# VH-VL binders against p57417: the designs that were tried, part 19

Target 1, 135 residues: p57417
Amino acid sequence: MNNLIDTIKKIENILYSLERILKQECHNLLKSKTSNEEILELIKRKKILFKKLIILSQDRLCLEKEYNIFPPYESNNKLNNYWKKIINTCLILRKLNLKNKIIMNKKFYLNQRFLELSSSYKKSVTYNLDGNLEI
Below, E stands for the ipSAE of ESMFold2; O stands for the ipSAE of OpenDDE; V2 stands for 0.75 times the mean of E and O plus 0.25 times the DockQ between their complexes.

## First folded at step 8 (VH-VL; framework fv_regdanvimab)

Design g2 (at its last look DockQ between E and O 0.46; V2 from the best seeds 0.72)
Fold by OpenDDE, look of step 8:
Order: structure tokens, then C-alpha cells, then sequence
Structure g2 (fold): chain C 135 residues (1-135), chain A 122 residues (1-122), chain B 110 residues (1-110)
């Protein structure tokens, strides 16, 4: 049972780390000038944390089967309390992730619109027979 | 280039504490996903995993030696230290430190030190 | 007691194909990626295969890995004298929360 408790604690810690990274990502995305390098680094870190979470989750599932105890762990108050925290954090992560995706999409959309306008303007430029720009 | 090197005493008396240091270059334990583990091999015997530490200070120890093993890291020095208490002649082995890469699909050791031989004898 | 089981030894002539088996359980090989290590005489282990069937840079395609159920297999084709070594399988055990190695297989080239 101690191994399961420890695994749940580790999962909680990874989730907290993810929360910190997502908040940093949000902060960077809200800047007037967003650093692509910084965003890419945060994405990389998120991926790593997520991978570790997957491994820990596999451990958790294996241990749950071994001990015949499953979420929300009603038969164990300690595990139940940790699980409540995990669920709460997951809800926060979901909201943060959604927010960041919305901000990213808005920025991307604005960039695309700018490119389209620029392209349209260039196509509208004509030259006369003498090679001079017609205004 | 990634390198790891084990250092510490090569001779230890029974009941004494063994302290081994793994010094590495080419990567940092501040890198997300990175881990460093210790593996030993008694003469003519199989590899035995001992402990593992990750960049986020997450630690694992083999159950059979958990009470005797301590693993720690100094990120600023690019070092990982293994401490093993109450040494016995049965603990005579070549001790390796090895790296777990940041690409965490599964756990595996991609770079190894050359190993240091530790003999426990009175 | 070893968590992963390997044959203690295998042998073949140069140019032949050999396979080394690694048998585990649902908590280790069944749930996690398997790696293989080559240890030449008097040297440190070297990563040979990771994530069941992937080769690190510098490892020739003569070496292959596979996994099915709770067992893994290392294949070596075109056997060379330089392949004479000990081979270990390894994986994470989710129940033990430990990395586990097989007992090792001594490969002799006849």
C-alpha cells in the first residue's frame, strides 16, 4: 500500500509541475512579443512531464490491481484525500491548457490574416508598359 | 560528448559505509527527463540495478537494499552520489553509473561509466 | 530470484543467426519497454536495443529486438566473432517500481 501512496504523491508532484509550466506558457503567450524559443522550450518540458506522468500512471494501475483498490479509494482515507487533490489539479490543468490553446490560435489567426493582406496588396500592384508603378 | 565516471574507494571494510560519486559531462541533471542510475555487478554475476535519481529529484531504490542506500545529486557539479551503509563481502562488485535519456518512452540506460571495482574485505 | 529469465548460454557458427529470449511478467515486460545490453569481456555494458526494437546510432541492423506479451527476443544475424559477449535484457517493473535485468546470456561464437 505504501508503494501506491508514494506513486500517487509522485503523480501529484508532476501535475503541480505541469501547472507551473502552463502558467509560464500563458504568461509568455500574453506578451506583446512572444519568444518562439521560449515557447518551444516550454512545449518540450510539457511533453517530458506528460511522458513521466504516463509511466507513473502505469505504475499506479499495476499497484491498484495488486492491492485491489481503485479510485476514488473510498476504503482508504489517505489515498482518497490525495485523489481529491489530483482531481482538482487536473481540472485546473484542463482550464489552463484550453486557455493557452485559445491564445495560441488567436495569434496564429492574426499572423495568417496579415500574410493574406500582404499578399493581396502585392498582387494589386501593377506596372505600366514603361515598367513604372501605376498608382 | 556524453561521459560518466565513477569514483570512490576501491577497498572497504565490513560494516563501513561506501560513498561513490558519479561525475558526468555532456548533459545536465537540470535537463527535463534526464536520470542517473547505479548498477552493480559482482564478479562473474549478472547486472543488478541499485538506485535511480531524476532531474526533479525523484528517487527509486531497489527494495532489498532500500534501508542501506541513499542517492543524491549535485546539479551544479554534475555529480550523483550513492551511499551504501553496512558493507559486506557480498557487496563486492563493479559499480556503474549510467544515464537515462530525456526521451522518456521507456526507462533505459544509454550511456555508462567504465565502472569502479569495490572490494569489501577485512 | 531473477525477475527476468534468460538462457544462460547460446552458441552458433559465424554467419549464422541466433536468438536470445527474455521472459518476464505482466508487471514488467508486459507493461513496459524492453532494452538490451551487450557486455564485451572486461568492459562496461553497452546499449544495444531500446524501446523493444529501436537501435541506437552505431548499432548495426544485424541486431534486432522484438516483444510479444510478457517475453522479448534479441536477434543477431550474420554472427561475427566480435559478437562474443554477455547479453542482458532490462525493463522497468511497475509493481516493484524498479529497473530489472535478466540473468544474462553468454554468446559463444564457434
Amino acid sequence: as target 1 above (135 residues)
Amino acid sequence: QITLKESGPTLVKPTQTLTLTCSFSGFSLSDYGVGVGWIRQPPGKALEWLALIFWDDDKYHTTSLKTRLTISKDTSKNQVVLTMTNMDPVDTATYYCARIPYDLEGYYFDYWGQGTTVTVSS
Amino acid sequence: ELVLTQPPSVSAAPGQKVTISCSGSSSNIGNNYVSWYQQLPGTAPKLLIYDNNKRPSGIPDRFSGSKSGTSATLGITGLQTGDEADYYCGTWDSKLRAYVFGGGTELTVL
Scores: ipSAE 0.867, ipTM 0.935, lowest interface PAE 0.5, mean pLDDT 92
Fold by ESMFold2, look of step 8:
Structure g2 (fold): chain C 135 residues (1-135), chain A 122 residues (1-122), chain B 110 residues (1-110)
Amino acid sequence: as target 1 above (135 residues)
Amino acid sequence: QITLKESGPTLVKPTQTLTLTCSFSGFSLSDYGVGVGWIRQPPGKALEWLALIFWDDDKYHTTSLKTRLTISKDTSKNQVVLTMTNMDPVDTATYYCARIPYDLEGYYFDYWGQGTTVTVSS
Amino acid sequence: ELVLTQPPSVSAAPGQKVTISCSGSSSNIGNNYVSWYQQLPGTAPKLLIYDNNKRPSGIPDRFSGSKSGTSATLGITGLQTGDEADYYCGTWDSKLRAYVFGGGTELTVL
């Protein structure tokens, strides 16, 4: 059980880091002169955080099966509370990601590289009713 | 050029604590997605992963040795430190540190140190 | 004993082909990407294959990797005496939350 709680805490930390990156991305996109290198670095960081999140979610699923407990963890108040925070953070990330997509589209309309990056904002981080990661 | 080098004592007595330092150059643990791990190899035996630490201070330890291992980093010195308590002759091995690079798919070790041999005997 | 199982040894003549298997489970090879390492006598391990089937720069294409289900395979063609080494598979294990290596395979070029 302690390994599952630790894994869920690591997931929460990654989601917080993603929120910070998306806010930094928004700030940089709103500047009148935005460096391509700066925004591309933030996208690179998002991608590695998504990778870690995928791996952590696989870890969580294996541990859930081992311990025979599943989201929303209604029988365990501590896990249920963490899960509620995770779902709420995913909603925040979805809103931030959509905001950044709109700003990027307006700013870089004809730039093919950034138009392709704008399509990446269709990805969002959430968990379905079975607790599976969806991105 | 990416290099890693292990340093520390080569002979320890049973029950002592081993402290090994990985000093590296050509990359930084402030680099996003990067990590450093420790692997050991007893004479004539297979590789055994021990622990790793990522740029964001996220840490993992092999389950069988978790209570004996501590891993930490000093990003400003380009160093990672492994501490292993209560050494036993079975812990005699060559100890390697190795880098986990930025990669969007798997975890793996792309650059390794030359290793340092630690003997545990009375 | 070991989470990942490899044959203890394989052998073949110079110029021939050899494969080395690595057998695991859904929590490791099934869920995660496999890497292969070459360890020449008296030296540190060297990355040979990563992300199941990719080669680092400087690794010739006669080395190949593949994965199917819970098993992975390293292929070596055109064997040379310089290929005599121990070969290890490695991957993340989601249940152990740990990196795991196979037991190693000693390749002899007869």
Scores: ipSAE 0.739, ipTM 0.888, lowest interface PAE 1.1, mean pLDDT 89
ESMFold2 (binder alone), look of step 8: mean pLDDT 95; pTM 0.964

Design g3 (at its last look DockQ between E and O 0.92; V2 from the best seeds 0.60)
Fold by OpenDDE, look of step 8:
Structure g3 (fold): chain C 135 residues (1-135), chain A 122 residues (1-122), chain B 110 residues (1-110)
Amino acid sequence: as target 1 above (135 residues)
Amino acid sequence: QITLKESGPTLVKPTQTLTLTCSFSGFSLSDYAVGVGWIRQPPGKALEWLALIFWDDDKYHTTSLKTRLTISKDTSKNQVVLTMTNMDPVDTATYYCARIPYDSEGYYFDYWGQGTTVTVSS
Amino acid sequence: ELVLTQPPSVSAAPGQKVTISCSGSSSNIGNNYVSWYQQLPGTAPKLLIYDNNKRPSGIPDRFSGSKSGTSATLGITGLQTGDEADYYCGTWDSKLRAYVFGGGTELTVL
């Protein structure tokens, strides 16, 4: 049972780390000038943390089967309490992730619109037979 | 270039504590998802995993030796230290430190030290 | 007792194909990615295959890995004298929360 408790604690810690990264991502996205390099780095870190989370989750599933105990761990108060924290953190992560995606999408959309406008303007420039700009 | 090197005593008396240091370069334990593990190999025997430490100080130890093993890191020095108490002749082996990379799906050791041979004898 | 089981030895002539098996359980090979290591005589192990079937830079395509169920296989084609070594499979065990190695396979080139 101690192994399962330990695994759950580790999962919780990874989730806290993800929360920190998502908050940093949000902060960067809200800046007037967002660094693409910084955003890419944060995305990379998120992916890496998810890798470890997947492995820990696999460990958890195996241990649950071994001990015949499953979320929300009603037969174990300690595990149940940790699980409540995990669930709460997951809800926070979901909200943060959604917020960040919305902000990123809006920025991308604005950039795309600017490029389209610029492209349209360039295409509208024509020259007459004498080589003069037609306005 | 990534390198790892084991250092420590090559001769230990029974019941004494072994302290091994893994010094590495080309990466940092401040890097996300990076880990460093210890593996030993008795003469003519198979590889045996001992312990693992990650960038976030998450630690794992082999169950059979858990009470005897301690793994720690000094990120500022790019070192990982393994301590093993109550050494016995059966612990005679070549000890390796090795890295777990961050850009993979599973856990594996991509870079290894050359190993240090530790003999436990009276 | 070893968690992963390998044949103790395999042999073949130069140019031939050999396979080395690694048998585990649902908590290790069944749930996690398998890696293979080559250990030449008197040297440290070297990563040969990772994530079941991926080759690190510098490893020739003569080496291949596969996984099915709770077993993994290392394949070596075009066997060379320089391939004579010990080969180990390894993976994470979710139940033990430990990295586990096979017992090793000695490959002899005839």
Scores: ipSAE 0.416, ipTM 0.805, lowest interface PAE 1.3, mean pLDDT 90
Fold by ESMFold2, look of step 8:
Structure g3 (fold): chain C 135 residues (1-135), chain A 122 residues (1-122), chain B 110 residues (1-110)
Amino acid sequence: as target 1 above (135 residues)
Amino acid sequence: QITLKESGPTLVKPTQTLTLTCSFSGFSLSDYAVGVGWIRQPPGKALEWLALIFWDDDKYHTTSLKTRLTISKDTSKNQVVLTMTNMDPVDTATYYCARIPYDSEGYYFDYWGQGTTVTVSS
Amino acid sequence: ELVLTQPPSVSAAPGQKVTISCSGSSSNIGNNYVSWYQQLPGTAPKLLIYDNNKRPSGIPDRFSGSKSGTSATLGITGLQTGDEADYYCGTWDSKLRAYVFGGGTELTVL
């Protein structure tokens, strides 16, 4: 049982680290000047934390089967309390991830539109200068 | 340029505490997802994993030796230290440290030190 | 009692193919990714295969890995005398919360 409790604690710690990363990602995405290098570093850290979370989740499932106890662990108050915290944090993480995804999509769309307008402006100038030539 | 090197005593008396240091270069434990582990190999026998430590101070120990093993890190010195209490002649082995890398799906050891042989005798 | 079981030895002639098996359980090979290590005589182990079937740079494609269920296999084709070594499988075990190695397989090239 102690191995399951320890595994659940480690999962909780990873989820708190992910929450911090997603909040930092949101802050960087809301800035008028976005550093691509800062965002790429946060994406790397998020991927790494998900790797640990996947492995810890596999540990949890194996230990649950071994001890014949399953979420929400109502027969063990300590585990049940940790599980409630984990579920709450997962809900927060899902909301933060959706928010960041929406902000990122809006920012990418605006950057694409600026590049298209810049291309059109250059093409219009060239076409104006070469009015008697092929498009 | 990734290297690891084990250092410590080559002779230890029974009941003494063994302290081994893994000094490494080409990576840092301040980097995400990097870890260092210790593995030993008694003469003519198989590899035996002992312990792991990750950048976030997350630690694991083999269950049979857990009460005898302590693993710690000094990130500023690029060192990982293993201590093993109450040494016995059966603990005579070559001790390796090895790196757990960043970019993969599973845990494994991609770079190993050359090992240090520790003999436990009076 | 070994957690991962390997044959103690295998042999084949130069140029032939050999396979080395590694048998485990659902808590290790079944749940987790397998790696293989080569230990040449008198040297430290060297990574050969990771994540079941991936090769680090510098490992020739004569070395291959696969996994099915709770078993993993290392394949070596075009055997050379320089391939004589001990070979170990390794993986994480979710129940033990520990890394585990097989007992090793001694490859002889005759």
Scores: ipSAE 0.559, ipTM 0.811, lowest interface PAE 1.9, mean pLDDT 86
ESMFold2 (binder alone), look of step 8: mean pLDDT 94; pTM 0.961

Design g4 (at its last look DockQ between E and O 0.62; V2 from the best seeds 0.71)
Fold by OpenDDE, look of step 8:
Formats: C-alpha cells, structure tokens, sequence
Structure g4 (fold): chain C 135 residues (1-135), chain A 122 residues (1-122), chain B 110 residues (1-110)
C-alpha cells in the first residue's frame, strides 16, 4: 500500500510541475514579442513530464490491481485525499491548456494575416495608358 | 560528448559504509527528463540495478537493498552519490553509473561509466 | 530469482542468424519498453536496442529488437566474431517500481 501512496504522491508532483510549465507558457504567449525558442523549450518540457506521468500512471494501475484498490480509493482516507488533490489539479491543467491553445491559435491567425497583407503590398501593380491593371 | 566516471574506495571492510561518486559531463541533471542510475555486477554474474535519481530529485531504490542505499545528486558539481551501508563480501562487484536520456519513451541507460571494482574483505 | 528470463547461452557460426529471448510478465515487459545491452568481455555494457526496436547511432541494422506480449527478442543477423559477448535485456517493472535486467545470455561464435 505504501508503494501506491508513494506513486500517487509522485503523480501529484508531476502534475504540479505541469501546472507551472503551463503558466509559464501562458505568460510567454501573452507577451507582445513571443520567443519561439522559449515556447519550444516549454513544449519539450511538457512532453517530458507527460512521458514520466505515463510511466507513473502505469505503476499506479499495476499497484491498484495488486492491492485491489481503485479510485477514488474510498476504503483508504489517505489515498482518497491525494486523489481529490489530483483531480483538482487535473481540472486546473485542463483549463490552462485550453487557454494556451486559444492564445496560440489567435497569435497564429494574426501572424498569418500579417503575412497575407505583407505579400499583397510586395506585388508590383502597373497600369496602362487606359487605366487598366497590368499584372 | 557524454561521459560518466565512477570514483570511490576499491576496498571496503565488512560492516563499513561504501560511498561512490559518479562524475559526468556532456549533460546536466538540471535537464528535464534526465536520470542517473547505479548498476552493479558481481564477478561472473548478471547486472543488478540498484538505484535511480532524476532531475527533479525523484528517487528509486531496489527493494532488497532499500534500507542500505541512499542516492543523492549535486547538480552544481555534475555528480551523483551512492551510499551503501553495512557492506558484506557478497556486495563485492563492479559498480557502474549510467544515464537515462530525456527523450526516451521508456527507461533505459544509454551512456555508462567504465565501472569501479569494489572488493569487500576483512 | 530473476524477474526477466534469458537463455544462459546461444551459439552460431559466422554469417548465421541468432535470436535471444527475454521472458517477463505483465508488470514489466507487458507494460514497459524493453532495452538490450551488449557487454564485451572486460568492458562496460553498451546500449544496443531501446524502446523495443530502436537502434542508437552507431549500431548496425543487423541488430534488431521486437516485443510481443510479455516477451522480447533480440535478433542478430550476419553474425561476426566481434559479436561474441554477453547480452542483457532490461525494462522497468511497474509492480516493483524498479529497473530490472535479465540474467544475461552468453553468445559464442563458433
């Protein structure tokens, strides 16, 4: 049972780390000038944390089967309390992730619009003596 | 280039504590996803995993030796230290430190030290 | 007792193909990625295969890995005298929360 408790604690810690990263990502995305390098680094860190979370989750599932105890762990107050924290953090992460995706999408859209406008101004437009457009 | 090197006493008396240091270069334990583990190999025997520490100070120890093993890191020195108490002749082995990469799907050791041979004898 | 089981030895002539098996359980090979290590005589282990079937840089394509169920297999084609070594499988065990190695297989080139 102690192994399961320890695993749950580790999962909680990874989730807290993810929360920190997502907040940093949000902060960077809201800057007037966003560093692509910084964003890429945060994405990399998120991926790494998710990989570790997957492994820990596998450990959890294996131990749950071994001990025949499952979320929300009603038969164990300690595990139940940790699980409540995990669920709460997951809800926060979901909100943060969604927010960041929205901001990213808006930023991409604005950049695309700028590129389209800039390309239009680079076109050389000439007119003939009759005022007709010559491309 | 990534390198790891084990250092410590090569001779230990029974009941004494063994302290081994893994010094590495080419990576940092501040890097997300990175881990360093210790593996030993008695003469003519199979590899045995002992302990693992990650960049976030998450630690794992083999169950059979958990009460005897302590793993720690000094990120500023690029070192990982393994302490093993109450040494016995059965603990005579070559001790390796090795790295777990940050980009792995699973856990595995991609770079190894050359190992240090520790003999436990009166 | 070892968590992962390997044959103690295999042998073949140069140019032939050999396979080394690694048998585990659901808590280790069943859930987790398998790695293989080559240990030449008197040297430290070297990573040969990771994530079931991926080769690190510098490892020739005559080395291959596969995983099915709770077992993994290392394949070596075009056997060379320089392949004579001990080979170990390894993986994470979710039940033990530990990295586990097989007992090792001694490969002899005849």
Amino acid sequence: as target 1 above (135 residues)
Amino acid sequence: QITLKESGPTLVKPTQTLTLTCSFSGFSLSDYGVGVGWIRQPPGKALEWLALIFWDDDKYHTTSLKTRLTISKDTSKNQVVLTMTNMDPVDTATYYCARIPYDSEGYYFDYWGQGTTVTVSS
Amino acid sequence: ELVLTQPPSVSAAPGQKVTISCSGSSSNIGYNYVSWYQQLPGTAPKLLIYDNNKRPSGIPDRFSGSKSGTSATLGITGLQTGDEADYYCGTWDSKLRAYVFGGGTELTVL
Scores: ipSAE 0.757, ipTM 0.890, lowest interface PAE 0.7, mean pLDDT 91
Fold by ESMFold2, look of step 8:
Formats: structure tokens, sequence, C-alpha cells
Structure g4 (fold): chain C 135 residues (1-135), chain A 122 residues (1-122), chain B 110 residues (1-110)
């Protein structure tokens, strides 16, 4: 169980780092003079953080199966609290990334990944082992 | 030009603590996404991964040795340090440090040190 | 039992093709990218393949990698005496939260 809690903490930390990067991106995009070097560095850092988030998400899925516990982790208060923070941060990131996409008219990688994470939560809550919807 | 080099004692007694230093050049652990790991190889045996530390101080340790291993970094010195407590003759091996790059999809070790052989003998 | 299973040895004549298998599980090869390392006698390992099938600069194209399901394969064509070495597969394991190596395969060129 401690491995799943640690993995969730690491996911939360990456999401906070992404939030800072997206806020920096927004700030730089609103400047009259846009620095190509600064924007390219922010894009690089987003890709690196997204890579780590994908690997951590795979870690989470494997550990959930091993411990037979799934989002929103109602049976574990510590995991549930972290999960709520993750969902809130994902909503913030989706909004920030959409805002930045509109300004720069660029393809959005982060929104697709956050939708997959959100879908995993909904799928875990509403589906049984056979994939049937439960109310 | 990326290089890594391991340093530390080559002979330790059982129960002693081993401290190994990985000194590297051509990159920094302040570089976004980079990591450094430790791998050992007992004589005539397979590679065994031990621990890993990333630029953001995120760390992983092999489960079987987690209570014996500590990994840390000194970014200003371009060093990563591995400490292993309670050494035993089965820990006799060549110890390598190696880099994880930032420009790929998966984790892997692209540059390796030459290795340092540590013998644990009564 | 090792997390990643490789044959302990393979052999072939110069000029032939050899393949080295690496069998794992969904938590490692299934979810994650595979790398391959060559270890010549008395030397440190050297990266041959990363991200399943990509070659670093300086690695000849007679070395190739592939992945299918929970298995990966290293291919070596045009076998040379200098290819005699131990070969290791490696990947991240998402359940163990650890990097894992196969047991190694000793390649002999007859």
Amino acid sequence: as target 1 above (135 residues)
Amino acid sequence: QITLKESGPTLVKPTQTLTLTCSFSGFSLSDYGVGVGWIRQPPGKALEWLALIFWDDDKYHTTSLKTRLTISKDTSKNQVVLTMTNMDPVDTATYYCARIPYDSEGYYFDYWGQGTTVTVSS
Amino acid sequence: ELVLTQPPSVSAAPGQKVTISCSGSSSNIGYNYVSWYQQLPGTAPKLLIYDNNKRPSGIPDRFSGSKSGTSATLGITGLQTGDEADYYCGTWDSKLRAYVFGGGTELTVL
C-alpha cells in the first residue's frame, strides 16, 4: 500500500509542476515580445513532465490491481485525500492549457492526458470487473 | 562529452558501510529530466539495478535492499552518492553508475561509468 | 525466477543472423519501453537499443529491436566475431517501481 500512496504523491507533485509551467507559459504568451527560447524551454519541460506523468500513471494502474483498490479510494482516507487534490489540479490544468492553446493555436497534449486520467477515475467508479456499468 | 566515474573503497569488511561516489561531467543534475542510477554485477552474474535519483530529487530503490540503500546528489559537485549499510560477502560486485537521459519515451541508461569492483571479505 | 527471462546462451556462425528474446509481463515490457545493452568481456555495458527499436548514434543498423506484447527481441545480422558478448534487456517495471534487467544472454560466434 505504501508504494501506491507514494506513487500518488509523486503524481500530485508532477501536476503541481505542470501547473507552474502552464502559468509561466501563459505569462510569456501575453508579453508583447515573445521569446522563442523561453517558450521552447517551457515546451521541453512540459514534455519531460508529461513523460514522467505517463510512467507514474502506469505505476498507479499496476499497483491498484495488485492491492485491489481503485479511485476514488474510498476505503483509504489518505489516498482519497490525495486523489481529490489530483482531480482539482487536473481541472485547473485543463483550463490553463485550453487558455494557452487559444492564445498560441497549438496542439494540446496535456489536455488529452488529463482526460485519460479523469476517464480512469470514472471508469473505476462506474464499472465492475467485466466492464459493465454499475450504478 | 559525457563521462561518469565511480570511486570509493575496493575492499570492505562485513557489516561495514560502503559509500560510492559517481562523479560525472558533460551534464548536470539540474538539467531537466536527467537521472543517475547505480547498477551492480556480482562476479560472473547478471546486472542488478540498485537505485536511481532524478533532477527533481525523486528517488527509487530496489525493494530487496531499500532499507540498506541511500542515494543522494550534490548538484554543485556533479556527484551522486550511494551508501549501502551492513555489507556482506554476497554484495561483492562491480558497481556502475549510469545516466538516464531526458530526450526519450522510456527510462534507460545511455552512458555508463567504467565500474568499480568492491570485495567484501572477512 | 527473474522478472525478465532471456535464454542463457545463443550461438551462430559469422555472417548469420541471431535473435535474443526477452520475456516479461504486462507491468514491465507490456507498459514500458525496452532497451538492450551489450557487455564485452571486461567492460561496462553499452547501450545498443532504446525505446524498443531506436539505435543510438554509432550503433550499426545490423542491430535491431522489436517488442510484441510482453516480449522483446534483439536481432543481430551479419554476425561478427567482435559481437561475442553478453546481451541484456532492460525496462521499467511499473509494479515494482524499479528498473529491471534480464538475466543476460551469452552470444558465441562459431
Scores: ipSAE 0.713, ipTM 0.870, lowest interface PAE 1.2, mean pLDDT 87
ESMFold2 (binder alone), look of step 8: mean pLDDT 94; pTM 0.961

Design g5 (at its last look DockQ between E and O 0.04; V2 from the best seeds 0.00; counts 0 for: pae E 11.9 > 2, placed apart)
Fold by OpenDDE, look of step 9:
Structure g5 (fold): chain C 135 residues (1-135), chain A 122 residues (1-122), chain B 110 residues (1-110)
Amino acid sequence: as target 1 above (135 residues)
Amino acid sequence: QITLKESGPTLVKPTQTLTLTCSFSGFSLSEYGVGVGWIRQPPGKALEWLALIFWDDDKYHTTSLKTRLTISKDTSKNQVVLTMTNMDPVDTATYYCARIPYDSEGYYFDYWGQGTTVTVSS
Amino acid sequence: ELVLTQPPSVSAAPGQKVTISCSGSSSNIGNNYVSWYQQLPGTAPKLLIYDNNKRPSGIPDRFSGSKSGTSATLGITGLQTGDEADYYCGTWDSKLRAYVFGGGTELTVL
């Protein structure tokens, strides 16, 4: 059970980090003169955090089966409390992500300079041409 | 150019604590996604993963040695340190540090140190 | 305790193809990406394959990886004398929350 608790804590931490990144992304996107380099760096970090989140989620699912306990973890107060925080953060992330997608789409989907920059730096863009996040 | 190098004592007495340092260049543990792990190999035996630390200080240890292992990082020095308490002759092995890249889908070790041989003997 | 199972040894003549299997479970190979390592005698391991089937730069295309279900396979075509080494599979185990290696396979070129 300790492994699951630890995993859930790690997930929570990643989500908090992701929230910070998305807020920074939003802030930069709202600037009149947006730095493409800064946006690309934030996209990179966001992508990395999502990858780690995927791995942690797989760990969680495996451990849930092992311990026969599942969200919202009603039989474990500690897990349940963490899960509430996770759910709350996910709601925030959803709102932020949607907002950022809209702004990103309006600002860059037709920006050839941005696309060329992304290509030249061989950095993966996590937004498609429609502004949808690709993970 | 990415390099890793293990350093520490090559001879340890039983019950003593082993401290190994991994010094690396060509990358930083401040970079998102990067990790450094320790792997050991007893003479003529298979590789055994010991511990892993990421840029965000997330740590993992092998269960069998969890109570004996501590992994830490000094980002400013580009170093990762592994401590193992209560050493036993069975812990005699070549110890490797290796890197996990930031752009991986899964966890794997792309660059390895040359390894340092540690012998536990009275 | 080994979580991933490999044949202890394989052998073939130069120019032939060999395959090395790695058998695991749903918590490791079934859920996570597999990597392969080559260890020449007296040297540190070298990454051959990552993310099931991807080759790092400098690794020739005669090395290939595949994954199906809870098993992975390393393929070596055009076997060369220089390929004589120990080969290890590795992956993350979600249940153990640990990286795990196979027991290793000794490849002999006849």
Scores: ipSAE 0.854, ipTM 0.950, lowest interface PAE 0.5, mean pLDDT 92
Fold by ESMFold2, look of step 8:
Structure g5 (fold): chain C 135 residues (1-135), chain A 122 residues (1-122), chain B 110 residues (1-110)
Amino acid sequence: as target 1 above (135 residues)
Amino acid sequence: QITLKESGPTLVKPTQTLTLTCSFSGFSLSEYGVGVGWIRQPPGKALEWLALIFWDDDKYHTTSLKTRLTISKDTSKNQVVLTMTNMDPVDTATYYCARIPYDSEGYYFDYWGQGTTVTVSS
Amino acid sequence: ELVLTQPPSVSAAPGQKVTISCSGSSSNIGNNYVSWYQQLPGTAPKLLIYDNNKRPSGIPDRFSGSKSGTSATLGITGLQTGDEADYYCGTWDSKLRAYVFGGGTELTVL
């Protein structure tokens, strides 16, 4: 059980880091003079965090099978509380991502190449009805 | 160019604590997504992964040795340190440090140090 | 017990092809990406293949990798005497939350 709790905590940490990145992205997009290099660096960092999140999600699924417990972890109050925090953070990330997508599209409308390179910022993190991570 | 080098004692007594330092150049643990791991190889035996640490201080340890291993980093010095407590003659091995790159789908070790051989005398 | 199983040895003549298998489970090879390492006698391991089938710069295309289900395969064509080495598969294991190596395969070029 401790391995599942630790995995969930690591997932939460990655989601908070993604929230920070999205806030930094919003700040840079709202500047009058925005460096494309800075935005592309933030997109790179999001890709790296998505990689870790995918691997952690695979860890979580394997450990859930091993312990025969599944989201929303109703039989374990501690895990259930962590899961609620994760879902809430995903909702926050969705809102931030939508805001940044709108700003990005308006600001870089004629730069098709940049929008194609940055398309990964349009992905959002959600959990489906089965509790599986979707990016 | 990316290089890693292991340093530390080559001979320890049973029950002592081993401290190994990985000094590297050509990259920094301030780089997003990068990590460093430790792998050992007893004489004539297979590779055994021990631990790894990422740029964000995220850490993993092999389950069988988790209570004996500590991994830490000093980003400003380009160093990663492995500490293993309660050494035993079966821990005699060559110890390697290796880099985990960010630009990939999976975890793997792309650059390795030459290794340092540690003997635990009975 | 070994998490990833490799044959202890393989051999073939110069110019021939050899394959080295790596057998695991759904928690490692099935869910995660496989890498292969070459260890020449007396040297540190060297990366040959990452992300199942990708070669780092400087690795000749006669080295190839593939994965199917819970098994992975390293292929070496045009064998040379310089290929005599130990070869290890490696991957993340989601259940152990650890990196795991196979037991190694000694390649002999007859």
Scores: ipSAE 0.784, ipTM 0.910, lowest interface PAE 0.8, mean pLDDT 89
ESMFold2 (binder alone), look of step 8: mean pLDDT 95; pTM 0.963
OpenDDE, look of step 8: ipSAE 0.822; ipTM 0.923
ESMFold2, look of step 9: ipSAE 0.741; ipTM 0.885
ESMFold2 (binder alone), look of step 9: mean pLDDT 95; pTM 0.964
ESMFold2, look of step 11: ipSAE 0.006; ipTM 0.612
ESMFold2 (binder alone), look of step 11: mean pLDDT 95; pTM 0.964
OpenDDE, look of step 11: ipSAE 0.774; ipTM 0.900

